# VH-VL binders against Rho GTPase-activating protein SYDE2 (SYDE2): the designs that were tried, part 6

Target 1, 120 residues: Rho GTPase-activating protein SYDE2 (SYDE2), of Homo sapiens (Human) (q5vt97r660to779)
Amino acid sequence: IDAFRHYSFSDQPKCSQYISGLMSVHFYGAEDLKPPRIDSKDVFCAIQVDSVNKARTALLTCRTTFLDMDHTFNIEIENAQHLKLVVFSWEPTPRKNRVCCHGTVVLPTLFRVTKTHQLA

## First folded at step 5 (VH-VL)

Design t12 (from t1 with heavy chain Y33A; framework fv_durvalumab)
Fold by ESMFold2-Fast, scan of step 5:
Structure t12 (fold): chain C 120 residues (1-120), chain A 124 residues (1-124), chain B 108 residues (1-108)
Amino acid sequence: as target 1 above (120 residues)
Amino acid sequence: EVQLVESGGGLVQPGGSLRLSCAASGFTFSDYAMSWVRQAPGKGLEWVAYIDWSGSTIYYADSVKGRFTISRDNAKNSLYLQMNSLRAEDTAVYYCARSEYFYDTSGPYYFDYWGQGTLVTVSS
Amino acid sequence: EIVLTQSPGTLSLSPGERATLSCRASQSVSDYYLAWYQQKPGQAPRLLIYDASDRATGIPDRFSGSGSGTDFTLTISRLEPEDFAVYYCQQYGSWPYTFGQGTKVEIK
């Protein structure tokens, strides 16, 4: 699965389509980000498999509404159904991170990536 | 524009069954945990049931455990509450409410959006 | 189970006055996981405050929350006519999620 993408269609996975193995996800960047605070320039990206955090990037500086990055996640997955790439604004308090945007990729297809925002 | 619309409420006799539905729109339903919260006439709020984004984690209030079943259909953006063995004390307005986002490090979540509610009356 | 007790049960005030509502927990609520909701007759509850002190989107700045541990407070600095309603506190730090019994803010 490569980069954060926007697709209109995807095949819906069935229980028999769960996948296992080594996966590499390369993230090239994002645009049209809407951070929850105008003064918040710090973000990080995380990858989740079936709602479980697998990896995250170091803290990055967002350029207004643009994030320029070149990062590869190497993860092992087992019987996985969903993969999500999430961009979070960083907060000094650990549990006040806000979602800037995210994409969800339904395994085993590459065709469904939805961009959504959670603003506070 | 986040919207939650409940339906399926009505009159039912004690011991009967009823299925409530909640139709979600304006957000990616499959990314959020959902709950049902009820309110008996003239009384306060009582949390009833919780389901996470995937349907894998479910919690119930002790008062409904074994009688109510929460479920969801992410393809239809819908949340359900199957209510069996209904009692007079289950009479309440039932609200569908949105809970936490799937990111586990954000911790547990308040109810940021609520539906209008649907009335369930259990009487003979 | 964490039991939330709200006080007073009823608060009778006039527009322009300050309202101070209390919510006490039977045991410590972790990480400020406490929210406040407003409910008007015939309407669904509306989120006002989350994480004890953060104001929800669209909520006027006359509403503020404070507190930690077992004692929490909701303050409405200058009551408007539309603020006369029932207010509920809720903890989400442990299962089951629990609500207080509510405080009714009514016009004198």
Scores: ipSAE 0.005, ipTM 0.557, lowest interface PAE 10.8, mean pLDDT 77

Design t13 (from t1 with heavy chain Y33W; framework fv_durvalumab)
Fold by ESMFold2-Fast, scan of step 5:
Parts: structure tokens; sequence; C-alpha cells
Structure t13 (fold): chain C 120 residues (1-120), chain A 124 residues (1-124), chain B 108 residues (1-108)
């Protein structure tokens, strides 16, 4: 998470344990990326819910150790606990797409932040 | 500096229970898959259980299914193994291990860092 | 499950010699999904090689891995005193993940 510059979330359903419904996740960028190989400058971002890949971006060019982007993931979630944003380096073999950086958000915490901003 | 420190091992009678802990430091614990791997005295390595970064995906070796429970507390950077109905054949050094993962996988691939292990002896 | 067979069981060599360790799989291991670990007496295993040939961080270049399919090799080009240990291979190409039984490299 320290590698992400900023992000925002919006969520309609409200639940203390688990979250269900349609969710929009805005991803604005990442820094301090650590690609496994210096010759791989192409990356992509994926959103995972409870360790399952739900969506990904197209290939993006990483500028050294930082990535600037403005992308919205629209995902359907059901009884979800955890949401993770991950940056992968692109490799010719998909199974060798390695993690460059990542951030993790627990859905109840995300919902608390959104509610707090609205009440401010 | 990545460190994994196991604790909770000891001597227990057959049918007894033990809870192992693994304290992680030097990395973002919530970003990694974690496993328990054991080694019986004088024998090779045997994978026991793994748990994904969120705690939602868990798998066990057939030899421990229904008896062992793996769990994690990301706020405390800790991994646990609750061992019930222990048998003599569960006697081993238990290692906590960290795993890399890739986009195209739902399980750990290999173990890049290991703890020093904790000995569990099941004996009457 | 894929069974990994390591050979020889014991290698007796002197410092400065080349060590060649074999790991054979009962079925083809996909896409180089094989790792090698070193274990010294009383210590935890240490990752040496992953994806059959990629060295882990901090591992000296005298260690190299090769092979594909069912035949994999770990080579130590010139043994140092600290290299006398047990070595294990592990596959992650098929579930369940399995380890070989180990090869002990001992001083002659």
Amino acid sequence: as target 1 above (120 residues)
Amino acid sequence: EVQLVESGGGLVQPGGSLRLSCAASGFTFSDYWMSWVRQAPGKGLEWVAYIDWSGSTIYYADSVKGRFTISRDNAKNSLYLQMNSLRAEDTAVYYCARSEYFYDTSGPYYFDYWGQGTLVTVSS
Amino acid sequence: EIVLTQSPGTLSLSPGERATLSCRASQSVSDYYLAWYQQKPGQAPRLLIYDASDRATGIPDRFSGSGSGTDFTLTISRLEPEDFAVYYCQQYGSWPYTFGQGTKVEIK
C-alpha cells in the first residue's frame, strides 16, 4: 500500500462483516515499484477480491519505479472481506507475471473511510 | 531484513493439542502467502498447509485434514497452526515459510524465506 | 502426484570439486516449475534456485540450475566448505506440490 500514491472507493451496500454489491475502485498510481527483471518495463494492474482476480488494466508502460494512471474498476462482489490492488510485470508466459507492488484494503475499513469523508 | 520466528513447539501426548505461532518482520506480511512445512527427524520436507494473503484460501495436506487449522492475523504479522488429535507421526520440526505468487496462480509456488523451525514431539 | 527422485543419495567430494545433483520427475513438470533448496545441519532450508534456472537473491554464481520436463540438474561449479549440506528439489507445476528425498553432499 505504501507504493500507491492515492486511491478512492465508492460502495453502495453497508454491512459490518462482509460487503456485497457493485463497487467502483479508482486507482490513480503507484510508486516504489520493484520489477523482477530490468528489461520488463510493461506492467498491468489487477484488482483481487478474496485472492480472486476480478479485473485488470491493459498493458501500461512503467516509468522506472513509478506508474501514473487513472483507471476505474467496476466489479461485482459477494460476501467479500478483502480487496487488493496489485501491479504485475508483463512476461511472455502469463504464469511468470510477477508482483511488482501491491496494496491491500479490508472492505469494512474501506467503507469506514468513505463514510467518514461523507460526514466531514 | 526478512525474519520469521516460530514458537509453540514442545512435547505432547498422542491425542493432545498444540498451537504454533510464527512472528513475521521486515516485510509487508499481508502481501504474502504463508505455509507450514514440516520435517520428521532424519527425513525430508513435507508441506502441511498454506494460506493466502487474505486468509480466504486455505489448503491442507491429506495427512492433516480435519485435525490442523491454519490461520493468520495480518494486524499482528502472525501465522498460526492449531494442531489437534496429534499422532506420533506428526513428530517433526515445523517451519513457517513465505511464498511468492503470480497473476496466473491461486497457490504458493516456492518458498523464498523460512523460519528456523520449532520442534513438536508427540510421545507417550 | 508427481514423485521427485533425487540422485545420488550421497555425494562424497572435496572442496574445489564440481558437484552435479539430479532430480527426476515421474511426470513432466510444466514450464520450469522447479526449485532447489539447501539445508545445513540444524538449520532451516534456504532457497537457491527457482523456475529451474533462476538464482534467488544473494545466491553465489557457482550455483546453477538447468533442465526441463522430467530431468533437472543443480550444479555447484566449485565446492566451498560451506556448501556441504543436504539439497532438496521441489516441483510446483502440479498439485499437490512435492519435494524430492534429498541429496547429501559430504566431505570426502
Scores: ipSAE 0.016, ipTM 0.642, lowest interface PAE 6.3, mean pLDDT 78

Design t18 (from t1 with heavy chain P108Y; framework fv_durvalumab)
Fold by ESMFold2-Fast, scan of step 5:
Structure t18 (fold): chain C 120 residues (1-120), chain A 124 residues (1-124), chain B 108 residues (1-108)
Amino acid sequence: as target 1 above (120 residues)
Amino acid sequence: EVQLVESGGGLVQPGGSLRLSCAASGFTFSDYYMSWVRQAPGKGLEWVAYIDWSGSTIYYADSVKGRFTISRDNAKNSLYLQMNSLRAEDTAVYYCARSEYFYDTSGYYYFDYWGQGTLVTVSS
Amino acid sequence: EIVLTQSPGTLSLSPGERATLSCRASQSVSDYYLAWYQQKPGQAPRLLIYDASDRATGIPDRFSGSGSGTDFTLTISRLEPEDFAVYYCQQYGSWPYTFGQGTKVEIK
C-alpha cells in the first residue's frame, strides 16, 4: 500500500520530456506514514520539483501512520522533469525535520481519458 | 530489514574495466539518494560518486571523474558503478551507501546504511 | 575541498576510560553537517552521530558529538570492549563529501 492514497493532476499529457508553466497538485492524504518519533504527531507536507522545495503546508496533526487532508499546491515550474511530495515530521530546528513518507511522479504525467490520476 | 549487497568486484588489469552492482532491499529504493565510497587496503574512506533519487543529479570525486559512471535502475532496486581505465590506485573495497535526508538539506547527506563492500584489485 | 584532519591518529586506552577524538576542518563546515562513523576490522562503517551532535538510531548514549565551524569532537564516556575500532568523521556541507583519515582506538 502506497503512502499517498489520492494524488491528482489537473493537467493533460504533454509531448515534451520536460514541463514548464503552472501546475496544480491536489493532495488528499497519506497512509502508512513512518513518523521518526512515536510521540510526535506534528507534520507538514512539501512539494519538490527536481529536488528543490517549492511549497509547503502549515503544520498538520497526523494519527500515528495516517494523515487526512485536502490541499492543493499551485506551483510554477520551469523545464521540470520530476515532482515529489514529501511528508516531514516537525522539529524546532527545520533542518532536522525527517521524512515520514513521500511519493514521486515523473513529468509529464499521462492522462488518457480523465482529468485525474489516482496514486495508490 | 534494510540491506545493501554489492557484487562485481574482482581482479582486473590496469587499463581494464569493471562494473559494480548494489542490490537494495527492505526499503523503497527510489526514495533515497545513493553513493559509492571506497577504502584502499589499510587506508581510510574516500567518497567516490553520488546520485540523487531520480538519477538526474550526479557528482564525482576528482580522482575518478571521466573514468567512472554511477547510475541506478529504480525498477530493479539497483545501483551501479561502471569503472573504466582502472589504475592500481583504484584498488579498494567499494561500499554502496544510502543517504537519509531532512527538509532544507537537499543535496547534503550523511550515510545511514552501508553494504558489506566488494573488493576491486587492479594489478598485473 | 574541505580537508578533515583527525587527532590523535591512534588512541591507546583501557576499558572504562573516556575517549576524546578530534576532527578539524580546513574550512568552516556549514550548519553542523558533520557525521561520525565506527568501523571494526572486516566490517562496513556504521553511523554513530550526524549533524555534529545527534545520535543515530540504536547508538548507546555513551557516544556523544559536539562542535561547530572547524572543530568537532566525538566523546565515548566509558569505553566498552566493543568500542575498540577505527572512527571516521565526514563532512557533507560542501561537495565533494570528504572523510578524515581516521582515529584508531586500541586497547592498551
Scores: ipSAE 0.018, ipTM 0.638, lowest interface PAE 5.7, mean pLDDT 78

Design t19 (from t1 with heavy chain F102W; framework fv_durvalumab)
Fold by ESMFold2-Fast, scan of step 5:
Structure t19 (fold): chain C 120 residues (1-120), chain A 124 residues (1-124), chain B 108 residues (1-108)
Amino acid sequence: as target 1 above (120 residues)
Amino acid sequence: EVQLVESGGGLVQPGGSLRLSCAASGFTFSDYYMSWVRQAPGKGLEWVAYIDWSGSTIYYADSVKGRFTISRDNAKNSLYLQMNSLRAEDTAVYYCARSEYWYDTSGPYYFDYWGQGTLVTVSS
Amino acid sequence: EIVLTQSPGTLSLSPGERATLSCRASQSVSDYYLAWYQQKPGQAPRLLIYDASDRATGIPDRFSGSGSGTDFTLTISRLEPEDFAVYYCQQYGSWPYTFGQGTKVEIK
């Protein structure tokens, strides 16, 4: 597991709702990965909250355009607006990591549906 | 062949508004961060705004924050910059530029392709 | 913010000579996150070097980048007529991302 902060600041003036608390995100897999960068390559999945890296999976070997996994991220969020799950191709040189596929979930909608009442 | 073509520049009076467009072709637009970078006449480069692949993460330079709005339409392969409350110091050639999305999400990295630019002149 | 200072401001050389351009940062630039761009009059900038030393696609091998931390260099080993232009460095190791003021390489 590797979690780290980035240096950039979010500028999202239209976002008015923020969610705080402990959150569990269960990730079952990914499809539609980029073939030129992913076929027969190692990948990892990262969870980002408001563009800040919070956690990542261990390396997984991806030999097709889909990835089958079973991983749970347990993260603490504070004043959060957006959650992203991103699959990256791994490179030996850290600065060469690239996006293979990605998805975004708007936290206020997700929490209202799933766990807002319990997570408070 | 990667192409970025800007349009929408022109002469506008202080306090006015303009909307710039950038039409992208030759690559999968939704895989890239997009930025606007400007250059005042005879001056250097100044980054203005960026937007991530999905449109969910947006950053602005302090000089334009609250006045400019960056947006994108991935279905139309287009990037936009809505410029309000224009000032004389906003006079510049505005470039549309492309960046790959890396794991370190500090923002757009370097800009590998640029459009030809569109001139915005703010003058009475 | 990291301020990038390029020197010299103007470099007057003849075709066939070596050009050495400096870019110095006010603070350390992490992970070699520095790029170089070439701009000719009336044209958009063109990426030359990224990650301090990696050449962009289609860039001739006479262009090379080096350096780390606060001191970075762009070298053009043997100037061609088309290399006379303004060169900018850019750091992306710290937000906000900043450009140097430029070095003009002009014909002597």
Scores: ipSAE 0.013, ipTM 0.602, lowest interface PAE 7.6, mean pLDDT 77

Design t2 (from t1 with heavy chain D52S; framework fv_durvalumab)
Fold by ESMFold2-Fast, scan of step 5:
Structure t2 (fold): chain C 120 residues (1-120), chain A 124 residues (1-124), chain B 108 residues (1-108)
Amino acid sequence: as target 1 above (120 residues)
Amino acid sequence: EVQLVESGGGLVQPGGSLRLSCAASGFTFSDYYMSWVRQAPGKGLEWVAYISWSGSTIYYADSVKGRFTISRDNAKNSLYLQMNSLRAEDTAVYYCARSEYFYDTSGPYYFDYWGQGTLVTVSS
Amino acid sequence: EIVLTQSPGTLSLSPGERATLSCRASQSVSDYYLAWYQQKPGQAPRLLIYDASDRATGIPDRFSGSGSGTDFTLTISRLEPEDFAVYYCQQYGSWPYTFGQGTKVEIK
């Protein structure tokens, strides 16, 4: 993703265990967002597992420096070590690069794994 | 270099079965959703089935549900399509295609790489 | 299901001309989840544009996509001989995934 060059990396999880299974990740929102583009109102959130995109939300309206949401992602992970929540700004057509990074949230390393089917 | 190579196509009679294979190379196969997309002679594209990167999430087009089975073997970097109870309407070139996944209403993203295709002809 | 209708069915143009291809959806496509593919006879489709306007890796800048909601356009600013092919749009905003019927761009 070339959008990573607009990023400030967050602290990485310290868990050395690899995990596999189905899990639900519940997000209440994000705050202290610093959009790379002024006046970008539309964002989406994506979950990355070991730097690979695994899930995202529909477009959401960002309130300048915070995003208010109540969303649950059901994801399948395999031999995973790191989970990230990434907030991207959406730059609508006609711009070529309409996706750029707003911030990264590093998830806790201690997991509760639940048997869940995906909502795809 | 990303490559997808299909095999297993051929001529079968109505009611017959075929198993298609797709060999992947040049990328981490286990990180991607995979799909089969078909194209009848002289016609447009029709999505057939997808399978998640681990194999736990599978969806089929209504036209093939109950007759076709998609599967994958991540250790062998291979995707499969088992086709049973074949009909004349299943005659098509079958393409193996790769997708990034985003969770929304649609499942897999667009298809960024395609194989060369393998022809399946169902005729008496 | 979302039905995608491409127009015209056939475009007859000369090299160097501009091609404009339309893809209309029967209902709104969410989040710009629309892609364009190019297919030459006997070959697999090739991704040109994704998310309505983003060019895929290796695609020349003469190809551009635009639009939102129900109306999408693929533009080829200066046709090269290699651009004569069939073009398909595809939506991935709603299940089931659907393709348009295709637009053939042929030499006049």
Scores: ipSAE 0.000, ipTM 0.552, lowest interface PAE 13.0, mean pLDDT 76

Design t20 (from t1 with heavy chain S99D; framework fv_durvalumab)
Fold by ESMFold2-Fast, scan of step 5:
Structure t20 (fold): chain C 120 residues (1-120), chain A 124 residues (1-124), chain B 108 residues (1-108)
Amino acid sequence: as target 1 above (120 residues)
Amino acid sequence: EVQLVESGGGLVQPGGSLRLSCAASGFTFSDYYMSWVRQAPGKGLEWVAYIDWSGSTIYYADSVKGRFTISRDNAKNSLYLQMNSLRAEDTAVYYCARDEYFYDTSGPYYFDYWGQGTLVTVSS
Amino acid sequence: EIVLTQSPGTLSLSPGERATLSCRASQSVSDYYLAWYQQKPGQAPRLLIYDASDRATGIPDRFSGSGSGTDFTLTISRLEPEDFAVYYCQQYGSWPYTFGQGTKVEIK
């Protein structure tokens, strides 16, 4: 019986059930971006859980096909199935923002529960 | 060129079942939410079902809840509508329609491309 | 749900004339989230206008949309023979998707 449990990314699946709890997603950058429009210079990154936008960064300057950043998203999830990391090109009208790059994470496949224990 | 091609329509008796398919080409199918929209003979347009890019978020019109099932196969670039317990009032041309490009929270949107439609006739 | 009412039901005009089609919502549509579609007999609907006033790709500049809140208008500045069709408005400001009943633009 552990008082504390942590979730971390794993390169091997550990659970087949959907996951709930507080999750920290660390995003260190993106390479080989292919913006829908070649002249786009400003982007932002967003986290979507089961197609619902949960958090985003401020506007960032994209250096051609390279985005260098160090950002942590802290999100609360409930019975979540999919997590998307998305890079959007910024448009003056926000509804018209376009996806430059995305990656999808299937939560049951990537998470392992780790145990943390204290002696006192 | 964006193309959506429906198939599977036909004549079916009340209480019967039918499965519609929509084959997508000319775009990255997995980047788009999709909807089915129907039109009864001589009537206007009625939205039927919605599915997000991954199949995780699905919505139905109240008139078809519990009877119709929308699904997709991104590897095959295909959208499906399984129709069970069909009624005379389900008689319509069924259109596959391209919904929102995946970039934000899913919600109601406009349809930029439509298939040619497939006729479903429910009659004895 | 938001009910969309289109008027007139039928508009009889000659080529070269201006067509003005109305779409009224039972409650306010947020953020100009209204689209217009054209449908010819035996064909699928075709997107004309989205976000109340933005023209879809490939749509001629004689088509224009305007309006906000509960009152929206589609204008065809000079009718061409191919413009005689049924026109539908659609809102996407709130669930569920709703369409107007259509306006038929016919040759006089």
Scores: ipSAE 0.000, ipTM 0.571, lowest interface PAE 11.3, mean pLDDT 78

Design t23 (from t7 with heavy chain Y33G; framework fv_durvalumab)
Fold by ESMFold2-Fast, scan of step 5:
Structure t23 (fold): chain C 120 residues (1-120), chain A 124 residues (1-124), chain B 108 residues (1-108)
Amino acid sequence: as target 1 above (120 residues)
Amino acid sequence: EVQLVESGGGLVQPGGSLRLSCAASGFTFSDYGMSWVRQAPGKGLEWVAYIDWDGSTKYYADSVKGRFTISRDNAKNSLYLQMNSLRAEDTAVYYCARSEYFYDTSGPYYFDYWGQGTLVTVSS
Amino acid sequence: EIVLTQSPGTLSLSPGERATLSCRASQSVSDYYLAWYQQKPGQAPRLLIYDASDRATGIPDRFSGSGSGTDFTLTISRLEPEDFAVYYCQQYGSWPYTFGQGTKVEIK
């Protein structure tokens, strides 16, 4: 995504705990969301790598406490340790956005076995 | 006006403990990651610990891992550093510093505001 | 970790002169994740430059940053009396965050 900073590509890890390269994260949906208010149903999802924002979705309509979607994030990472996925409720003032839920995935697990990531 | 005010520093014996506090005002504290940075007398700056906006992610310098714990209380607009098993080498002025704005998607962040610092002296 | 080496250790200059400060990284900082800070005795550091070249709010235009990868420079085009201080570079492209050892800009 043009809005985010990109890491340099590397085909070899510097440390066995850290991963580099092009990564595809498949997001099939989220369950057990805790929206801040019933009348605020627009949400978006964001991916952070080591606390750096890398990508986010367009606004989505949240139905009760679940999201049903099929979205792939394509990101380039270097020497990364943690992947964090966050769901935000949208407000006109960005400072008032609230986290509906979040999940953290250890990158070595995703790279060793090809898995889709689902928040819940 | 953004303000960060540290407190809790003082003289402590080797092996002792201290808890530092940083009171934040003038901005939405819960939207920002925070760090502690220290400076030994006559020396340069050393990053010590980081905590993200919601407290779920923490990072520490190798020199303090296992001894220091960073935490925050967003309801009180306060940042903390619990320091245990203090050593003479931990003697420094400790600064709290504001890091990334969570909703800014432009990438990782520098320290745009710093507190005045609080002196920790570890000596017999 | 990325080690930042600043040079020279001390710059002795007169008001009105140009100061050029170097910061070199032991490995590539992700293009631009480098900041410069000014510190005066007894005071907290003050942000001058972020993302290698962007000037922080309220910082005079005589301060400029440049560079990428492993080689970064802070330039003060015409020193004012208040500019005599210690300057630190810092990288925030990878954990742990690291600072250079500092360059002292002092009056001749």
Scores: ipSAE 0.005, ipTM 0.555, lowest interface PAE 10.7, mean pLDDT 76

Design t3 (from t1 with heavy chain W53Y; framework fv_durvalumab)
Fold by ESMFold2-Fast, scan of step 5:
Formats: structure tokens, sequence, C-alpha cells
Structure t3 (fold): chain C 120 residues (1-120), chain A 124 residues (1-124), chain B 108 residues (1-108)
């Protein structure tokens, strides 16, 4: 009944220029989430640059279809075209230390990107 | 319940073009990496192309690079393969396959579900 | 690219016997990123084993995988009639992802 809805964004190149440097990405939350498994309550968010994981949050408890958070990712990127936030469902005791994970792309409307940190 | 159904295969002449489609049902299509894997008659499996869950990261086998284009439409739960400049060596059954994404790496892992395939014959 | 070599090419056995299939990599496969597939004539491949040793959903426990690095094995402990098929290994530890050439398990 309370299954989350997943959103995916069009992933044709958004611009012709590549981005390089130190970047701060501020994430305020997500809504309309729909994980593949209904018994998973714990999630985490990871930031990906061109499909490579760069940083992640601690475990977060999802409120059925809403995820409220206030988190800043500080990352170093080189010649990147795409930045994504992905929400993963957590498996508490995965074999071989795997997080079971159907990737969901979430891009909040209150999105701020700035080049402000070194070694962050 | 998970189903992948390929279509669009057929007989084409060398140098011709063909578009394959894969219709997905029974799962949240936008949560999975998708690939095309082919098998020439009497031969083994060859990975052709993959696309990530959002369509932004795409990789091709060297044998098809520049000739084939993989794409997806998450609103329609569909995967596509546009094949141009076809060669006799492209003759194969083409399978649509899905891969679950895991945090510990990027790119398609193993293929947990496959379609039944669609035959492409390039005759000369 | 990592080349996977499967042996034997053909394995002739009777129902009830144990089958042992080998997959050797030309260089080390990282993190146990090796899968096994079964393919019957006229059918699509079916995932049996992933991460070298984990059985896929719905796969009987007579199928088991083992190995690491460059040497991997698929074992079918007691062959059933439906197990006579071609088996492929696949690595996903390094690009490009590659398949072995296959081992045919046939009725003696």
Amino acid sequence: as target 1 above (120 residues)
Amino acid sequence: EVQLVESGGGLVQPGGSLRLSCAASGFTFSDYYMSWVRQAPGKGLEWVAYIDYSGSTIYYADSVKGRFTISRDNAKNSLYLQMNSLRAEDTAVYYCARSEYFYDTSGPYYFDYWGQGTLVTVSS
Amino acid sequence: EIVLTQSPGTLSLSPGERATLSCRASQSVSDYYLAWYQQKPGQAPRLLIYDASDRATGIPDRFSGSGSGTDFTLTISRLEPEDFAVYYCQQYGSWPYTFGQGTKVEIK
C-alpha cells in the first residue's frame, strides 16, 4: 500500500562542458520514494559523478514516501558531466558487505552547487 | 512476473539498419541497469552494450562502437538498440538483460533476468 | 580484457552423477565478481550463481559455486535430467565484461 514512487531524470547530456574542481552539493530531502522491497525502512543517499560513488550519508529512516534531511556533500570531481543523488535501501546483514540496492535518482528543487571546499 | 520481451529482429542486407525494442514489465524499470547481449548461431555469449538506470552512462563493446546506439525510455519501460551499418558478423540472437545496481561498484553486474531474444540475420 | 577459459568443452555424464565445471581467468577477477548461467536449447540463459558462490533465487541447492582470483568452479552434486545444458561463466570485475566459451553437459 505505502510503496514509494521512483523518479528518474532524462540523462541525455545536460551541457557540453565538463565540470572540474571542489564542489559542495546541498540536499534538503526527497519525496515520492518507491523502493522495490516493502520491508526496507532504512535508506542512505549517495552522490554519484558519472555513475561513480563519491560520498554517502549515514543510515536514514524513511517515512513511508518522504525523506527529510539536511546534508552537504563535499566532493572533488574531474571532467564530470553528471551529478546524481541516489537513494539505496539498506540490508542489515548483507553477505560480502553488500547493500541491496535498486538505484533511485532524486534531485531536489532546492539544489545548490558551489566550488567552495578543498580536501572536504 | 518479471518479463522482458524483445522485438524488431529480422533479415537485413549488409549496410542496413534495424531497431530492436525490449518491453519490460513486473518490476520498476528505472531502478535497473539494462544491457544487450548477443549470441551468434552455435556460438557463445557476447556483451554488446549497457545503459545505467537513468540513461546517462553508456558503454559499448568495441565490435559495435560507432554503429550501435543503446537508449531507454523509463516512462514507457522500454529499452532500445539502434543498429546501423550492419555486417554479416552481427548475425545473432539479441537478448535484453537486466542488472541490479549495488553500491560497491558501478556498471552492470550479473544479468538476473533475460528476454527470450530476437533473431537478427544479416545476409550477403 | 580478461579471457575466461572453460573446461572441459563437453562433459558426458549420466543422471545422478556429479558434474564439476571449471572457469579459468587470464588475470585475477576482483571481489568474486563471477557468475554462472545455464542455457537450454532454444532458451535464454538463466542465472544460477553470482558473486562466485551465491545461488540466485529459485536455484536448487545441488548447484554450488566456488573459487576466487583466477580459478572458479561450478558443481552440480547430483545431475537431474533437466540439468543437461550449456553452462557459461561471466566476469564483471573488469571492463570489458566477458563470458567463457561454454561447457556442454550432455547425457552419456
Scores: ipSAE 0.018, ipTM 0.615, lowest interface PAE 5.2, mean pLDDT 76

Design t9 (from t1 with heavy chain W53S S54Y; framework fv_durvalumab)
Fold by ESMFold2-Fast, scan of step 5:
Structure t9 (fold): chain C 120 residues (1-120), chain A 124 residues (1-124), chain B 108 residues (1-108)
Amino acid sequence: as target 1 above (120 residues)
Amino acid sequence: EVQLVESGGGLVQPGGSLRLSCAASGFTFSDYYMSWVRQAPGKGLEWVAYIDSYGSTIYYADSVKGRFTISRDNAKNSLYLQMNSLRAEDTAVYYCARSEYFYDTSGPYYFDYWGQGTLVTVSS
Amino acid sequence: EIVLTQSPGTLSLSPGERATLSCRASQSVSDYYLAWYQQKPGQAPRLLIYDASDRATGIPDRFSGSGSGTDFTLTISRLEPEDFAVYYCQQYGSWPYTFGQGTKVEIK
C-alpha cells in the first residue's frame, strides 16, 4: 500500500499540449504561511495534477508561519496540464484540512507561480 | 516485509496498570498513523486510540479517555499504550494497527496491517 | 457516531455457494470510505476490501465489495473452505471511526 492508492493517471486523450512521464519535484521549505489552527500543530504538503491528488508528505511541524521540509516527489503523470502544490493544516475532524498556501504551475508551457506564500 | 509485534499483555487486578508495546519493522514507521484496536473475548472490534506520525494529534475512544495514554518513539520504531485504572471491561486482545492516509481525511482510516495481538485480562 | 449494522449475524452455507454480507450505516458514509476485514479464530483481522470496492493486495478475485451511502455489500462469489470466518465492516468517513458487529460465515 503506498500514498498513490487513492489516485490514478489522467484519462484525458493524449495531446501534443499535454505532458507525460516521470517528474521529480523538490521542496526545501515554505515561509509566510497562514498559521494553522491552535488545536493542530501539524501540516502536510500535497502535490496535485489536474486537480487530482497524486502524493503528499508525512505530517510536518509548522513553526508559526514557517515550514521546514526537504522532500522530493517522484510522480508519474499522463496527459497532464496543471501542477499544484498545496500545504494543508492537519485537522482532527475528517475533511477539515485547511489550505496554508498554494501554488499552481501550468504544464507544459512557461512555468509561473501564482497566489503563493513564498516557498523557501 | 511489514511486521507489527505486540507485547506487554498479562493478568492485572482491577484498578491496576499495564503498558503495551508494539515493535514495527519493514516500513518507515514515522510515515504512518498508528492505532490500538481491541477485541473482548467472543466480541467484535473496538478502536481504542490513535496517534499521528509525530505524536502531535492523539484521539481516544470515550471508554478509555483519561485512563489510557498512547505514545510513540519513532527512533525506536515503537508504539505504546499505557493503561491505568483498568476495569474488568478492558479485558481484550489488543492489536497494534497501521493506517495509510488520504488527503481529505483527518484521522486514521482503514487498517492495512495488524499485529498478532496481546491479551490483557483484568480480574482478581 | 455512525452505527454500522451487519446482517445476517450468522450465514450458514456450503463450500461452492455464494455469500452476500450486508453492512448498513445509520447515516451516509462519505466517499465510499468503507472497509471489510476477515478474521479467523485465533488470528488478527485481515484487510479484504477498502474504499468500498478495492481489493487489498493478495486478496482473491472471488471477494468483491459494492455499495455507497448507507448500504454496502461484501460478496464471496464461490466459498472456499478457508473463507469460513467472521467478517467486519468499518467506516472511516466520519469521526469516530466505527466497526460493525460482525457476520459469521459458517459451514452448515
Scores: ipSAE 0.011, ipTM 0.528, lowest interface PAE 9.8, mean pLDDT 75

